VHH binders against Uncharacterized protein MJ1408. Designs and how they scored, part 32

Target 1, 350 residues: Uncharacterized protein MJ1408, of Methanocaldococcus jannaschii (q58803)
Amino acid sequence: MSREANPFKKMPTILMPDELMAKALRRGEKVANEMRQKELPWLLKARFVEEHKVRTIASVVADNLQKVIDKTPPVRKLPKFYQEMVEVLVGIDDFKKSMGAFKWASELVRKLGNEYARKIRKARTPQQAGKLRKEFVGRVKSILEQIHPEMAFVAVAREKLKDLPTFKDLPTVVIAGYPNVGKSTLLKKLTGADVEINSYPFTTKGINVGYIGEIQMVDTPGLLDRPLYERNDIELQAILALNYLANLILFIIDASEFCGYTIEEQINLLKEIKDLFKAPIVVAINKIDLVDEERVKEIEEKLKEVGIEEILKISADKDIGLDELKERLKKIAIKEFLKDKDAENKELEC
Below, E stands for the ipSAE of ESMFold2; O stands for the ipSAE of ESMFold2 at other seeds; V2 stands for 0.75 times the mean of E and O plus 0.25 times the DockQ between their complexes.

## First folded at step 15 (VHH; framework vhh_6qgx_2)

Design g2 (from n4 with F27R; at its last look DockQ between E and O 0.85; V2 from the best seeds 0.72)
Fold by ESMFold2 at other seeds, look of step 15:
Structure g2 (fold): chain B 350 residues (1-350), chain A 126 residues (1-126)
Amino acid sequence: as target 1 above (350 residues)
Amino acid sequence: QVQLVESGGGLVQAGGSLRLSCAASGRTLSRYEMAWFRRAPGKEREFVAAISWESGDTFYTDSVKGRFTISRDHAKNTVSLQMNSLRPEDTAVYYCAAEIGWTPDEYLHTSYYDYWGQGTRVTVSA
């Protein structure tokens, strides 16, 4: 239905002080040349030209800074996933401080523009009018240099944030499990279409997104595929941001161990993910066509011992158990999605 | 500071193709938005396509999507507009424009750009 676009893709280019000043001076001189066409007495023309030059320079600078503010989403109003990603990638406090610096500079430049325009109207010579305009330009340059660190910070932040993935506001299943357990094959079988690949911080493989009707399926290669102790704090925070997205975790076990990991290793990873995520977990025991029924029962019992309530037995390659899995994922993901929406609405009432 | 010169215009039959080129001189185009606008007879100048010089991000007006391709060549310091499946409605003078930085929505307007070429005529016969 509705698509959730990355709110940071609309951030304008962040001009550095010299770039913004040069643009403002170009526009100011263009206006000055137009004003020189008027047939006015010598002093009145000088006042008129310099006043309009000052007002134009002030407007170009102040409007540019204000547009950055206006086109940058306020972090507090973002979905929690994006709030967490801003914290991880740039730091929310520093981002807010920098927006405050842009606002301060924009307002000050407007104020100075008005003050100098009034002084220029009262200039007694063309030389005095020109001196006032030069003084104003110097003040604007100084203000821009004062906020140069914040401008540079926001420029870097823009580059990091504009490439964040977009997710639909739909019931969402996040797929987890070691490499080669059959995640990508299963995703294709369940969704019936080629998946889209999107970038995500701290993984070079990106993320795969597909759909079962109105259920968003997310596979996260490189993120939920190895023990958490191998991650630094920043990487772990990026993984935890998925907690704000996931309504349900689908963990895939390779019953055959051909993936290269023992059942014990796979269950250990499952336990780490269970402790990390608030969402309920469904476990699919995959590749049951390659092992004895007794082995599948052993795995199922081990899963029950660690507290897994939803267990399905499948073979993605042989199309075994996929219809039941699809229906179970849909039911649970929708239920959890609606539960989260109800809780969110009650919090907003407060 | 930036000087823009268009070339590649001409007369072409409907369904044909043309490639417009815009040569830039005077400074490095890093961080510039480059755009093509066109002015049909009796009409105002309208946005056709834009490209961000450094990133290569492109934008197109709906009527040309899938038919026109904007590109840049860092070595030649040029921006090109490949125009395929031309229609009589594409008949216009095409202008190259440039300005530092990109601002959403504003990049679509002629007032956003300070630097302009003189234009190159494209005529698409029925």
Scores: ipSAE 0.676, ipTM 0.901, lowest interface PAE 0.9, mean pLDDT 88
Fold by ESMFold2, look of step 15:
Structure g2 (fold): chain B 350 residues (1-350), chain A 126 residues (1-126)
Amino acid sequence: as target 1 above (350 residues)
Amino acid sequence: QVQLVESGGGLVQAGGSLRLSCAASGRTLSRYEMAWFRRAPGKEREFVAAISWESGDTFYTDSVKGRFTISRDHAKNTVSLQMNSLRPEDTAVYYCAAEIGWTPDEYLHTSYYDYWGQGTRVTVSA
């Protein structure tokens, strides 16, 4: 598995207590039927049949629980984006404690399997051997019911986490701006229309991912296209997880205001993003073909007053300024990506 | 108990197509992994394709990608394998298999599945 794959795609199905017990009993009975075909005295046969049934049930249950642990990445070793998503969607402490319950149950079932197998080997009658196996099964059922809440929690967590977006470890530009400012048109023109849609919390539209060579471009419909101050804390935390991905933010302004938002409204959104995100911001003033040059200069001066240093003037529809924009995005995104890689390496050295 | 019955096998010329079907009975499949395996003469059963009943996610062995399509039909409670561009090396007995849940890497192995059909023969003539 590469570091770029969603680390939760490998989580197995989380079986509920009844499902796991039924699977274990089915496999135990299959083994028991095979053992019954042996030519042995009835007491010795009863011992072997029940012992093999117990060992099989124990291993099916314990191995299933252990595989969930083994195939679930330890959260604190994940990239920060995924750590934040686990906290927002399920809660890291509750997730870790639920994994502990799986481990406890797996180890206990294996221990009991060994203990009951030894008792069955000493059984004096076929009835005693069968009673011991039934007692063992009852104890396994009880253990699974004890951890049922944790099994259900992990099943819900798996559902929430399995469709998290997969991002490549590349210089990343996140696109922001109000709806209809031209973000999607621009993305398609910059990347050549090979755009993938990925799910993301709190938007049913997902996020759009495309590439300019080795530059990962991410458009965030429903995320960075609305005032952030109106969002609840959980939504904001999910949006701010993008800080761990973005090397550069490209904010799109519609100079014409045909998007339905005034320049003042668009700049207010820009200010919110600037305050909350660590990445540098490039602003593209789009639709310059629909306004005169003086209006563009006025917008540019307002952006400088807000502290924006990188401003480009484009028309996505008319293919104006796009080559210059591509080169500027590449230069800045690569610089910031390498800077973050250097900081990451120095942190590990300490 | 889950019972699986395959159908749709037969003789076909290279380059031709066949559609295999696997009817399931006994209970709902909603949390099951469904798979096709095949056994060529003198060989062991090998994985061909799988589909997770609930999600519809599909998996294929490399030699059949682009030629075979696994699908499910909720109304008929069946899984199907559309086999196009058949080659003589596709000649085998094809088996339908089922098991509750999905486990990465393990779903590729015959030991993962407790429920099996009787098999249907596919012969591809040169």
Scores: ipSAE 0.688, ipTM 0.900, lowest interface PAE 0.8, mean pLDDT 88
ESMFold2 (binder alone), look of step 15: mean pLDDT 81; pTM 0.836

Design g3 (from n4 with L29I; at its last look DockQ between E and O 0.96; V2 from the best seeds 0.72)
Fold by ESMFold2 at other seeds, look of step 15:
Structure g3 (fold): chain B 350 residues (1-350), chain A 126 residues (1-126)
Amino acid sequence: as target 1 above (350 residues)
Amino acid sequence: QVQLVESGGGLVQAGGSLRLSCAASGFTISRYEMAWFRRAPGKEREFVAAISWESGDTFYTDSVKGRFTISRDHAKNTVSLQMNSLRPEDTAVYYCAAEIGWTPDEYLHTSYYDYWGQGTRVTVSA
């Protein structure tokens, strides 16, 4: 199976001002100790030691800040799913503003390092050289404290974003339906292997990702398994991000109602999901082995009344109808995926 | 003073196991990347494994994956390297290293780490 990494997993640890300053001072002192071993007149040695200490401190601080920028993907270049997740979890504007603060601080520290190094070369006494280095360090501490809020913001953002699910660029089917309608059983039967559990915002159950050949199957426990009126605005935005992922929705109905929800409740959830998503919907009427054929036909008629054209009749437990479902899912998902990729290419060309 | 002290080295037959331990003292370890490097005779230090202390995320060089396990003990402020299925090629002095934070790709290099232990010898006989 083809995989792509979460673009945020490569973000480095975001050091706080005291942590970064301590690292820089430690490395500055290491260089200073090496320079003290040179055989030079006392004034020239003092200048040399302090200059190298300043240059090292500047480099450690500026390089650290720049590496955060370099290893963080630009939000605008991300797939729309990840752009929406950044907005929901942290806020795109604040994230971009914070990256700007890192860049500003990195460039300013480099500039100050060069300026103080030049001043130190012209110091008239060892005491003057030391005072210039101390002044430089004070300026760096002030710059880091000025951007401390942005450093803290990026640290929180990193923790939220590094655990986002990784989705392949493949035809994708998102599974929906109330709990206990047979979604997990069906997913295992269709994919034939253990599914990968991924974190997703606003559900402690995560999402399950599995594969039928080149078809990516996504089950969303806790997301698409209860009425939308139970969701706050932030939860709804996280659910809406799935529009950028789903090529096809597979909605599972439990014909027996043993799941604890009536057919009318299940159809009401289906209507909500139909209104929310742009992808076509296939409905699988599951557990047909537990009800008579008249009941299944009644459910099918109700589904047609709400505009569902693709209806399959299955029993995941009894292996009824699964081969036909699998082939139907592949056909539709691939067709929709190719249609979406063609539209995406035209947008990039315009 | 910041100190890293390794222990657990020794002589072992090929196919055997050893557990190395690194005790950290003199600083708050919570946001540190902890690593093991090794130096075979006549060679430079090379990366073996690392663990991010706070998150528990682990990293391994390819030649030891599935054989070595790095772990941490919060109560003792120690990091351990369980080495199973040892081979003569694993013969080296093993060093514990530490540095604040994790940076992709750079954590593999000796220059990333400021703190080092004195090393513990591991000899794997054929």
Scores: ipSAE 0.702, ipTM 0.908, lowest interface PAE 0.7, mean pLDDT 88
Fold by ESMFold2, look of step 15:
Parts: structure tokens; sequence; C-alpha cells
Structure g3 (fold): chain B 350 residues (1-350), chain A 126 residues (1-126)
């Protein structure tokens, strides 16, 4: 059994310099207290206590920084959807540079820990051992403050990325159309009760994910349900990232216009989405039970005029045409998915 | 000084419920992971549940999912464990623990947490 998850969901909390230093000092003092209980000559005890304190502080700091690196997915190995989202939301180059700063600091703190531990072993007085440990702590504080901007950047990036939607690597149909055209009803009819709501940038409604067998169905309330001119550049970039997910677009037309939008308005939105996406488009003319057959034929002819070849006539409410729609969606989505997989395999060979 | 104090333990018949509480003092809680562990007689301390103060996300060991609910109260600086449908196997001393930050898969281990309460006893009779 395998379950896909948001690759950024497992990033640990990014501790700020004062937080990480406080944690390290607390654990260093715990070890020091344990060492103070040993029966040792006065100078040897002082060396032993301070050496163990230094080694513990170095380990806590360096390990914490390294764990952030280890638990953060390497961006270039992510599916292209997530790579695009990282670029849009935070910036790939700045993210990579910040990980480099964590690595640099982790390695430097380990190196200094070893150097100061050796110096403390040679201390001639308890006061010298304590001074060396204080100097080491000062150096670690300075290193953490130097990378404070990168720590803050990664903390902000984590907050932006941890709520990105989870998608399976499956043939994917993205549903589009104005509000109230019947998208939610249709999604429930095609997939059953197992519709998941996921976060997506720039919509408070999230996205709905459901399945027809191994076909992933994605409904995007608030994203593909209004004209593009109402979107700023950042919102548009997040919408365009769906190109890396979608194998097929299902556009829903409300034949009755009771959704509040004329057929002309709905077709204009269709044209905008057709221009945005490279995936093929299937149009479902919904609510055919509320209009006569001649009206449906008129809509069908208008769709052909704008270049739509795949047209289905349905009523989600009356269960008309849904079996044929389901089979056509599966056929096209699987075909496009396999085509994309073949292209990806050829790229890897080169 | 930092202190965690558990309360709410006791003797309960199987199928019953208890609510444990952990009062935290001496630190700012906004970035801490808070957890419940338990130690059954003759066993090692095991993870029960955790909640991130930062996000409110909750985590549970498999044997208590659906029966136990961890929650937080920022005004009282407390975390609670609502234990429903109790079984004799839930008999243990329950400990509250805290540590700054959340680290995946490491929050399950006792070594992750530096702050611990004294524990409160829960006995579930057959």
Amino acid sequence: as target 1 above (350 residues)
Amino acid sequence: QVQLVESGGGLVQAGGSLRLSCAASGFTISRYEMAWFRRAPGKEREFVAAISWESGDTFYTDSVKGRFTISRDHAKNTVSLQMNSLRPEDTAVYYCAAEIGWTPDEYLHTSYYDYWGQGTRVTVSA
C-alpha cells in the first residue's frame, strides 16, 4: 500500500537563533550537572564538565540544522507542479541558498566544537576551561545570528508550502466552469462520497479531489470559475501550475442559464481556459432536462464553432449521460497520462 | 521555573471515560509540541498523543485513535487528553511532556522532550 503526501508537510519547525541556542544550552547544562556528580580531582572535573558541555551544545545545534536539510525535499526532484509552486510562492534559488547556509553553519559549529573541546582538555585551570567554553558559546551565537535571515526565510517558506494540496500520480481530470453549473453534483455522481477538500493558494474554498477508479478528479472552486482578467499575476501563475497536473479539462456548461451566466459568458470563459491549458478539453452540456432539444443543439453548434470536438449532453440531477461521460473521461485522461509518462522517460534517458 | 502538572487520573470501569489535564507554567507555550506518554506496569513509556501549540495539529498512536482526543486551551495554558471507551489495556501512569518545535517522527520518542510532569495514574477495571 502507498499513500502520497504533500512533500513539504514533513518539514520540521525552524527554530530561530535564540530558541536553538537556548535548547542547546539547556541540554549542555543537563550533561554538565551529570558530570559534576563524578568523583574526580578538581581540575580534571572542571575540564571534563566543560568539554562535555561544549560537545553537547555543538551537537544539538549542528544536528538541528542538519535535520532541517534532511527533512526538506530537494526541489529539483519534485514533480513539476511542486517545483512551479516553490518558484511562485518562495523562489527556488533563494530556497537553495538558504539550505546552503544551514549546511555551512552546521559544519562550522561541529568543527568549532571539536577545536574547543581539544583546547579545554589542555586547560591549566578551571577558570581557563570555563573561559574557553564561554568563547565557544559566543562563536556559536554569532554563527546563528549570521544565518538568521536564512532561518527566517525558510520558516516563512515552510508556512507557505506545508498546506499545498496532495495529488496522486494518476491520470487527472480538472473540472472548470462558472459557479452553480453543477460541478459539485457531477463530481459526487461520478466519484461517489469520497471527495477530499484540500488547500490551494489564492482560494479559501480549497479544491475538491475525488476518484473514478484510478482517475483523479479535481474541482477548483474559486480558481477556474471566473474570468482571467479578474486575476493578478501571482494568482494566474498558481492557476497555470495546474498545467503540470491536468491530463484533461472537463468544462461544464449550464444549458438552462439558471446558474446566472449566459451561454455566451460561459463560452467566453471556456475560450480563456482553452488558451491557458495544453490539455484536451471535453465539454459537458449539463441540465439538458431543463431545456428543449433544439436549445441543446444550438449550444452544441456554438461549441463546435470555437473548436470543441468532445461534447457530451448530460443531466447530473437526472442521471442522464453520466456513464458515457465517465468512460470518455477515463479513456482520454489515461491516454494523455501515458503519453506524458513516455515523454518523461525519454527525457531521463538523455 | 518550568513546570508541568498532570491531573484527572483515577479508577474507572472499562468502557468509561476520563479527562486528563496538564497545566504548564514558566515558559511561553506558542511554539511547543505538547504530548502525552504512558507507562503500563512492566513496560517502557510509550507515545499516546501530541498536539502542536503552533498549528493545533494532533497525532495519535494507533491503539488510541478514535477513542482519545488531545486538545489545548491557550487561555489556561493547558493541554487535555479526553479518554473515551477505556480498556483495561489503557491502565498506566500518564505523563505530560513538552519540547520546543515539531520534528517529524522524532516527536514520538521520549528523548525528544526535555520537560516532563510527575505523572497521573489511570486504572481501568474489567
Scores: ipSAE 0.579, ipTM 0.856, lowest interface PAE 1.3, mean pLDDT 87
ESMFold2 (binder alone), look of step 15: mean pLDDT 81; pTM 0.834

Design g4 (from n4 with P104S; at its last look DockQ between E and O 0.80; V2 from the best seeds 0.62)
Fold by ESMFold2 at other seeds, look of step 15:
Structure g4 (fold): chain B 350 residues (1-350), chain A 126 residues (1-126)
Amino acid sequence: as target 1 above (350 residues)
Amino acid sequence: QVQLVESGGGLVQAGGSLRLSCAASGFTLSRYEMAWFRRAPGKEREFVAAISWESGDTFYTDSVKGRFTISRDHAKNTVSLQMNSLRPEDTAVYYCAAEIGWTSDEYLHTSYYDYWGQGTRVTVSA
């Protein structure tokens, strides 16, 4: 399987009012100079020059605005993951409103261009033709200034959205747990290769993606590795977008507590993640080579008390229990992935 | 007042290298798509390479991929074209072009660009 492209990659640079107006005026003057070469009576030449200048300026401005609309995907038609990312990063309502402003301005500039071109064809003097063109340009400048906030908003939105990660449509396991519990070591051991790093909002470390055959494994450093009460609503919403990605959560516990967190603290984080995610959770008790079997049993019993049914005992460092974990992850992730596909089909039926 | 000036052209033997430079004056290149085009004798201008100033993304025509590298120097307000493994068919006048903004399907067309240099001649002898 291949990845789908980021739907926002095609968005063009968003020009600010002065930039777009300057471009339009440059092209208008080029056309005007070409028209001045024609052999026409004095008044007809003035009309012809000014009319073509107006039509060119209108087209450059309106077409630029329309191209932004045409190359921006409609948010409501995107996969839910991208819809949530738009909400988190920029706000869906503001994004839609800004696209509406672009469309309004594009249509108005085009309408005014046609109206002023007709007036210029009826001008009685070259001075009247020039005055009409100057008036048209002033109206276009005013329209662009009216939508300047929306242009700036879309420019910022484009920068935030164009580098969003793409994910394959595959059974997906998301890894969680405190820092230093062994998540990255385990990911490398399960996938057998270096992982790719992808951007993700609110973490400078990005996310790590690896594969076990057709199972997509995702590690989220900086996202699911600290208490969620420390995060604002926007950060929580970015974390919750992972619900549209995850078919299974793999939560890693460090039995030795060398990660710097007690078992109680680790289980509290687990409970927070369990409350936030729809996907089932498998817990791997890691670093069992560093503790007594009695301690591992105690941890297992605490996990059962909080409702965890799938528990594996491993040491990523010593290659203990990894084959069983791998097979269990595949089985559950595929089952949940297929369950989600069946639900999608039933919704399409009515 | 506003202008692009190419430099670095000349005569070179096949297999050799040459570095073209394009300096902008009268405006700052931030927010501009920059490109190199070339015109062989008796032919139309053809796209060679482009770079987006804001993102650094680069694009190349197939015949120069792997041999030519377009780059930018923010501090010098210049764009360069490093041309390696030159062939006689690379003989042309090379033009620097610029236009504000990036548009995904128009950067390879001469009509997209309002700003052009006067060109610098590259001759590759067998």
Scores: ipSAE 0.555, ipTM 0.846, lowest interface PAE 1.6, mean pLDDT 86
Fold by ESMFold2, look of step 15:
Structure g4 (fold): chain B 350 residues (1-350), chain A 126 residues (1-126)
Amino acid sequence: as target 1 above (350 residues)
Amino acid sequence: QVQLVESGGGLVQAGGSLRLSCAASGFTLSRYEMAWFRRAPGKEREFVAAISWESGDTFYTDSVKGRFTISRDHAKNTVSLQMNSLRPEDTAVYYCAAEIGWTSDEYLHTSYYDYWGQGTRVTVSA
């Protein structure tokens, strides 16, 4: 199946005013040199050279600005996950304002290019033609300087957005739990396929995306593996954006506590995630081969006290309980995914 | 002044390897797309490979994919093309090219690049 790239990956480099102007002037001078080779009367040659220089400069500048617009997805048409990430990382209103500035400048540069090209056709001397071209260049420089803040803003936004993860429109399970509870081992055993590592805000480890058939599995090292009360509001919004993706949360508990966290600490993290996410939660009690059955039952009872109804007992290392886990994850994730689809279809009926 | 200088061309037997190098001067390294093109006798320049200087993302024409590797060295300000499993069809003059910025659909075209090296000849016998 075809994979969709991050919608911001196609954004071109944002050139600053001096860079774009220098590129346009290089291309304009190349065209001017080619036109100077023509055998024409001196005034007609001057008009021809300066006219083509102006048209080339206008096209280079306007096309560059328009390409940024064309290669940047309209934010309001993006899936809600990406809309939330744009708001968190850059601000939707400022992003839209900046796209408007690019459009305004591109259209104005084209208009001025046409106007000055027509004036150059009527120049009475080569000096007048050259003066008109210099005036045009000065106007373009001024326009670019006027939008310089918006160009700089979009350049920063591009750097923040280009590494956002790519997610398919599939039933999605997000994996949570403290470090060393067995998340990565479990993901690899369940998926078996290439696991993509993607950048995500507020973690240097990125996120891992893998698949069980048509079920998208997302492991979130550095995101859902520490107490969330330590996160500032912006970081929390980035974590909460996962609500727009998750059909099911798989929370992993290390029954042995060899991960370095007590069962009470792990359950406290579970409670935080339960309060923050709307998706149902399945808890996998992992490493059951390292503890006795009475201990597992104690953990299970504590989980039921906090409202967890879906509990599985596994050992990822020993391949215990994984087939049942896989089947339950698929059933619940697909059910929740279809429930969201039904709500969307009902809105279309109206 | 901006300058690109290629080296490493030569004569090689089919199935052999060569490493081309392109030294860049007068560039701000983080802002440029770098590419290799080639021109066989009687043909126009053809895209071979490109690399974004800062990101390291690479792109290849289908005929060289899996055989050629483009790479960059920030310390030496160079871009290299490792050419393995060479065939007589790879015989050409190889050119290094550069342009400020990156676009997803223009790096294949010679008209995208304002800066060019003089070229280095690669001949593959057999």
Scores: ipSAE 0.570, ipTM 0.848, lowest interface PAE 1.5, mean pLDDT 86
ESMFold2 (binder alone), look of step 15: mean pLDDT 81; pTM 0.832

Design g5 (from n4 with T28R; at its last look DockQ between E and O 0.93; V2 from the best seeds 0.75)
Fold by ESMFold2 at other seeds, look of step 15:
Structure g5 (fold): chain B 350 residues (1-350), chain A 126 residues (1-126)
Amino acid sequence: as target 1 above (350 residues)
Amino acid sequence: QVQLVESGGGLVQAGGSLRLSCAASGFRLSRYEMAWFRRAPGKEREFVAAISWESGDTFYTDSVKGRFTISRDHAKNTVSLQMNSLRPEDTAVYYCAAEIGWTPDEYLHTSYYDYWGQGTRVTVSA
């Protein structure tokens, strides 16, 4: 049902000027050889051969450039997550400008192909027909060389963008918290065995995606696991793109501190994430089986002082509190997802 | 002189396996899409599998997914098709093909590829 593929996975290979020209010339010569087999008067044959060569070269070049445009979604019409990732990874303005260069070149090559084909039909000698075809080829080479920087830019952009994660259009919960607080165990317990690993910028661990029914759960090892001061601006922008996915943040606190971080450190990270994300936050106090009830109450009080209204007490290892957590996550994520969908629809009415 | 040469075809019993190989000579394969097509008796060539030489990305027609594996060997300049769990319906002449670049949907068609081998026959008996 609700699926959304990475819109950049269907971008074709971006051929460089020499590669595209070589392909076009190869196919043009193949057509020329076929035309030379025709039994025609000498001058008519020369015209026929050169005209078909020109038309084939023009079509191969122009169609190849146009296919890049046709198979690449316009950035301004993408979901906001992908728009932000294009800006972070390549730059929207340069990407848009480069697509314009492809369009310009494709249209110009097609126009020149038609013009030279007409001139070749009127050639008075085979030598004149051949000269016109050579001139046309030179013009096409020059056009491709002129857009070479844009071709190279799009080739690099394609490599960066095709590996972006695919997220379904579903209510989405993003999991945060320091390493070893129990995020992986909890995700497995809540979603079952089918966790998918996806690439994401600035983490070699990728992003883990799982599901609770129609709720998309996203764990971000290496992204929401450490303080913001450790991030440069580009990394921060990649983290901020998650705002367009997250309907709810699930922040996990290790009550035992066995993760290696004090409760104060964990709450400081929570505060940073609370300031960074627009989505509401549910805090799960994990590993309650390893501490007494007084300690859990102390942590809960500190969380309320920070402004956290949704607090659950769990043990992922002991399956304590997980059913209540699931139900609360579903309720809030669905509510926020529907609210975001209504806001998007109002923007489209303008 | 650019050539693709297939090998590894033969007669095999249903459920068996074969490994086809395609050796490329006379050109460098960087940035090429390499593909296997097959032609069953009385039918047109149909797409089987493809691999992008540089990235190793693979594509399969649905009827062979999970049974066939396409791979490349950079040192030998070859592409292979490991065919497991063979069925009588896999009987065909198998062709290796190559073309620079990948274009979605178009790489499935014979007209996308300029370079072709002569084919190797695979017969799967019941």
Scores: ipSAE 0.693, ipTM 0.898, lowest interface PAE 0.7, mean pLDDT 88
Fold by ESMFold2, look of step 15:
Structure g5 (fold): chain B 350 residues (1-350), chain A 126 residues (1-126)
Amino acid sequence: as target 1 above (350 residues)
Amino acid sequence: QVQLVESGGGLVQAGGSLRLSCAASGFRLSRYEMAWFRRAPGKEREFVAAISWESGDTFYTDSVKGRFTISRDHAKNTVSLQMNSLRPEDTAVYYCAAEIGWTPDEYLHTSYYDYWGQGTRVTVSA
C-alpha cells in the first residue's frame, strides 16, 4: 500500500458561512452588473439580471461545498495508517457525518437555485423578481448557518490532517527506547547526515526519517520513549498507528544506565512495546564501551529471558558493531516487508 | 473599499534583481491566497507565484523556481516578490491578486481571484 503522499494536503480551505456567502454575493453582483448592460425591455432585463444572479450565487455556494467533498479522500479507502490517524485526531464518524452535511447543503442549494430561477422567469414585475432573489439568498444563508458546526469541524480537521507525515512504501524500521539511550546518534551514523524531520501527533519534536539504501528508518522522539501509564488513550492510539508503518522495531538499551533509567526500567519499556507491536524486535545494547563484558552478557541474558532473539552489541559513539547492525536490520526488515506483501496477495486471492 | 497596489517595478539588466511589493487596503489578508501573475505584450496573464497568507505555504511556476521568492509581511499587510537572476523573458506587467481561501489547481488561474491590482511594469534589458 502506497505511503508516498499525505492524502489530506489537497483539501481546500474551508470557508465559514459568512465568508462563503460574501464570496457568492460578490460574484452574483458582478454577473448582475454585466447583465444590466444588455439592451432589453424593462421587465425582461429585470428577470434576466435576477435569474443570472441567483444561478451564480447557487453555483458558487454549491460548487464550493462539493469541491471540499471531491478533494477530501474517502477515509475508509485510505491506507490503515491514515485511517487510524483520522480516528485519533478528529474522529472518523464525525468526519463522515460532516462530509454528509456538506453534500446535503450543496444539493439543496442547487435545487433551490433551479427553483427560484424558474420562478424569476415568470415574475410579473421587476420588484417581484428582486423579492424572489432576496428570498433565495435568505434560504442559502439559513442552510449555511445550519451546517456551520460541520464547516468549523472540517476546518479544524483539515489543519490537523494536512501536516501528517508522508512515508515511502519501503521496508521500515521504527526505533524505540528511553531518551538519551543514543537513538538519534545511532540514526545519524546508520543513515548519514541528511535526516528528514516530519511532524507527528503528540510530539513537538516530530519524527526523524532516514535511509539505509532502500530501508526507511524512523525515530519517534516523544512517542516510544516512556511507559504506557504516562499516556492517555488517544496518545496510545497514535502510537498503535505505527503498527501500520513498522516492519521491524529497533529497541535501544543503554548498557551504562547513564540515560537515567535502570536496565530493569528499560526492559519493562521493551516489554510494553513488544506487547503493542506486531513487528519483530531487534535489540541493540548500546554504550558497551562504558561497561565491562560481563555486564553486557547479563543484559543479553535478561533479554533472552523476555523472548528477544535478535540482540546486537554496539557503541554508536565509538563506531562499534554498526556494520553488523546495519546488515542485520536490512535483512530482517526486507524479509518482513516481503512477507507482509505476500500475505496481502494471498488474502486477496482467497 | 478593497484595493491592491503594486510597487517596485522598473528597468533592470539581465542577471539583476528586483523586489515587487503589493499592499492591501480596506481589509486584512487573513484567510486570503495572494498571488502574482504577469502579462507580456500580446499574451494572457500567467501564474508566477502564490502564498497562503495564514500558513505561509508558497507555490511557484516552474520557470521561476529558485529565482523568485514570494513572502508576506503581517505588520505591513503586504506581500512581496523577490526576483533574482532576471531574464529578458521575465519582462511583463506584474499583477497582484487576492482571493479568500485556497483550492488546489484553481489558484493557478486568473478566474480564481476577484481582487486585482493595476500592475507594475518590469523590463529586463539584455
Scores: ipSAE 0.684, ipTM 0.899, lowest interface PAE 0.8, mean pLDDT 87
ESMFold2 (binder alone), look of step 15: mean pLDDT 82; pTM 0.841

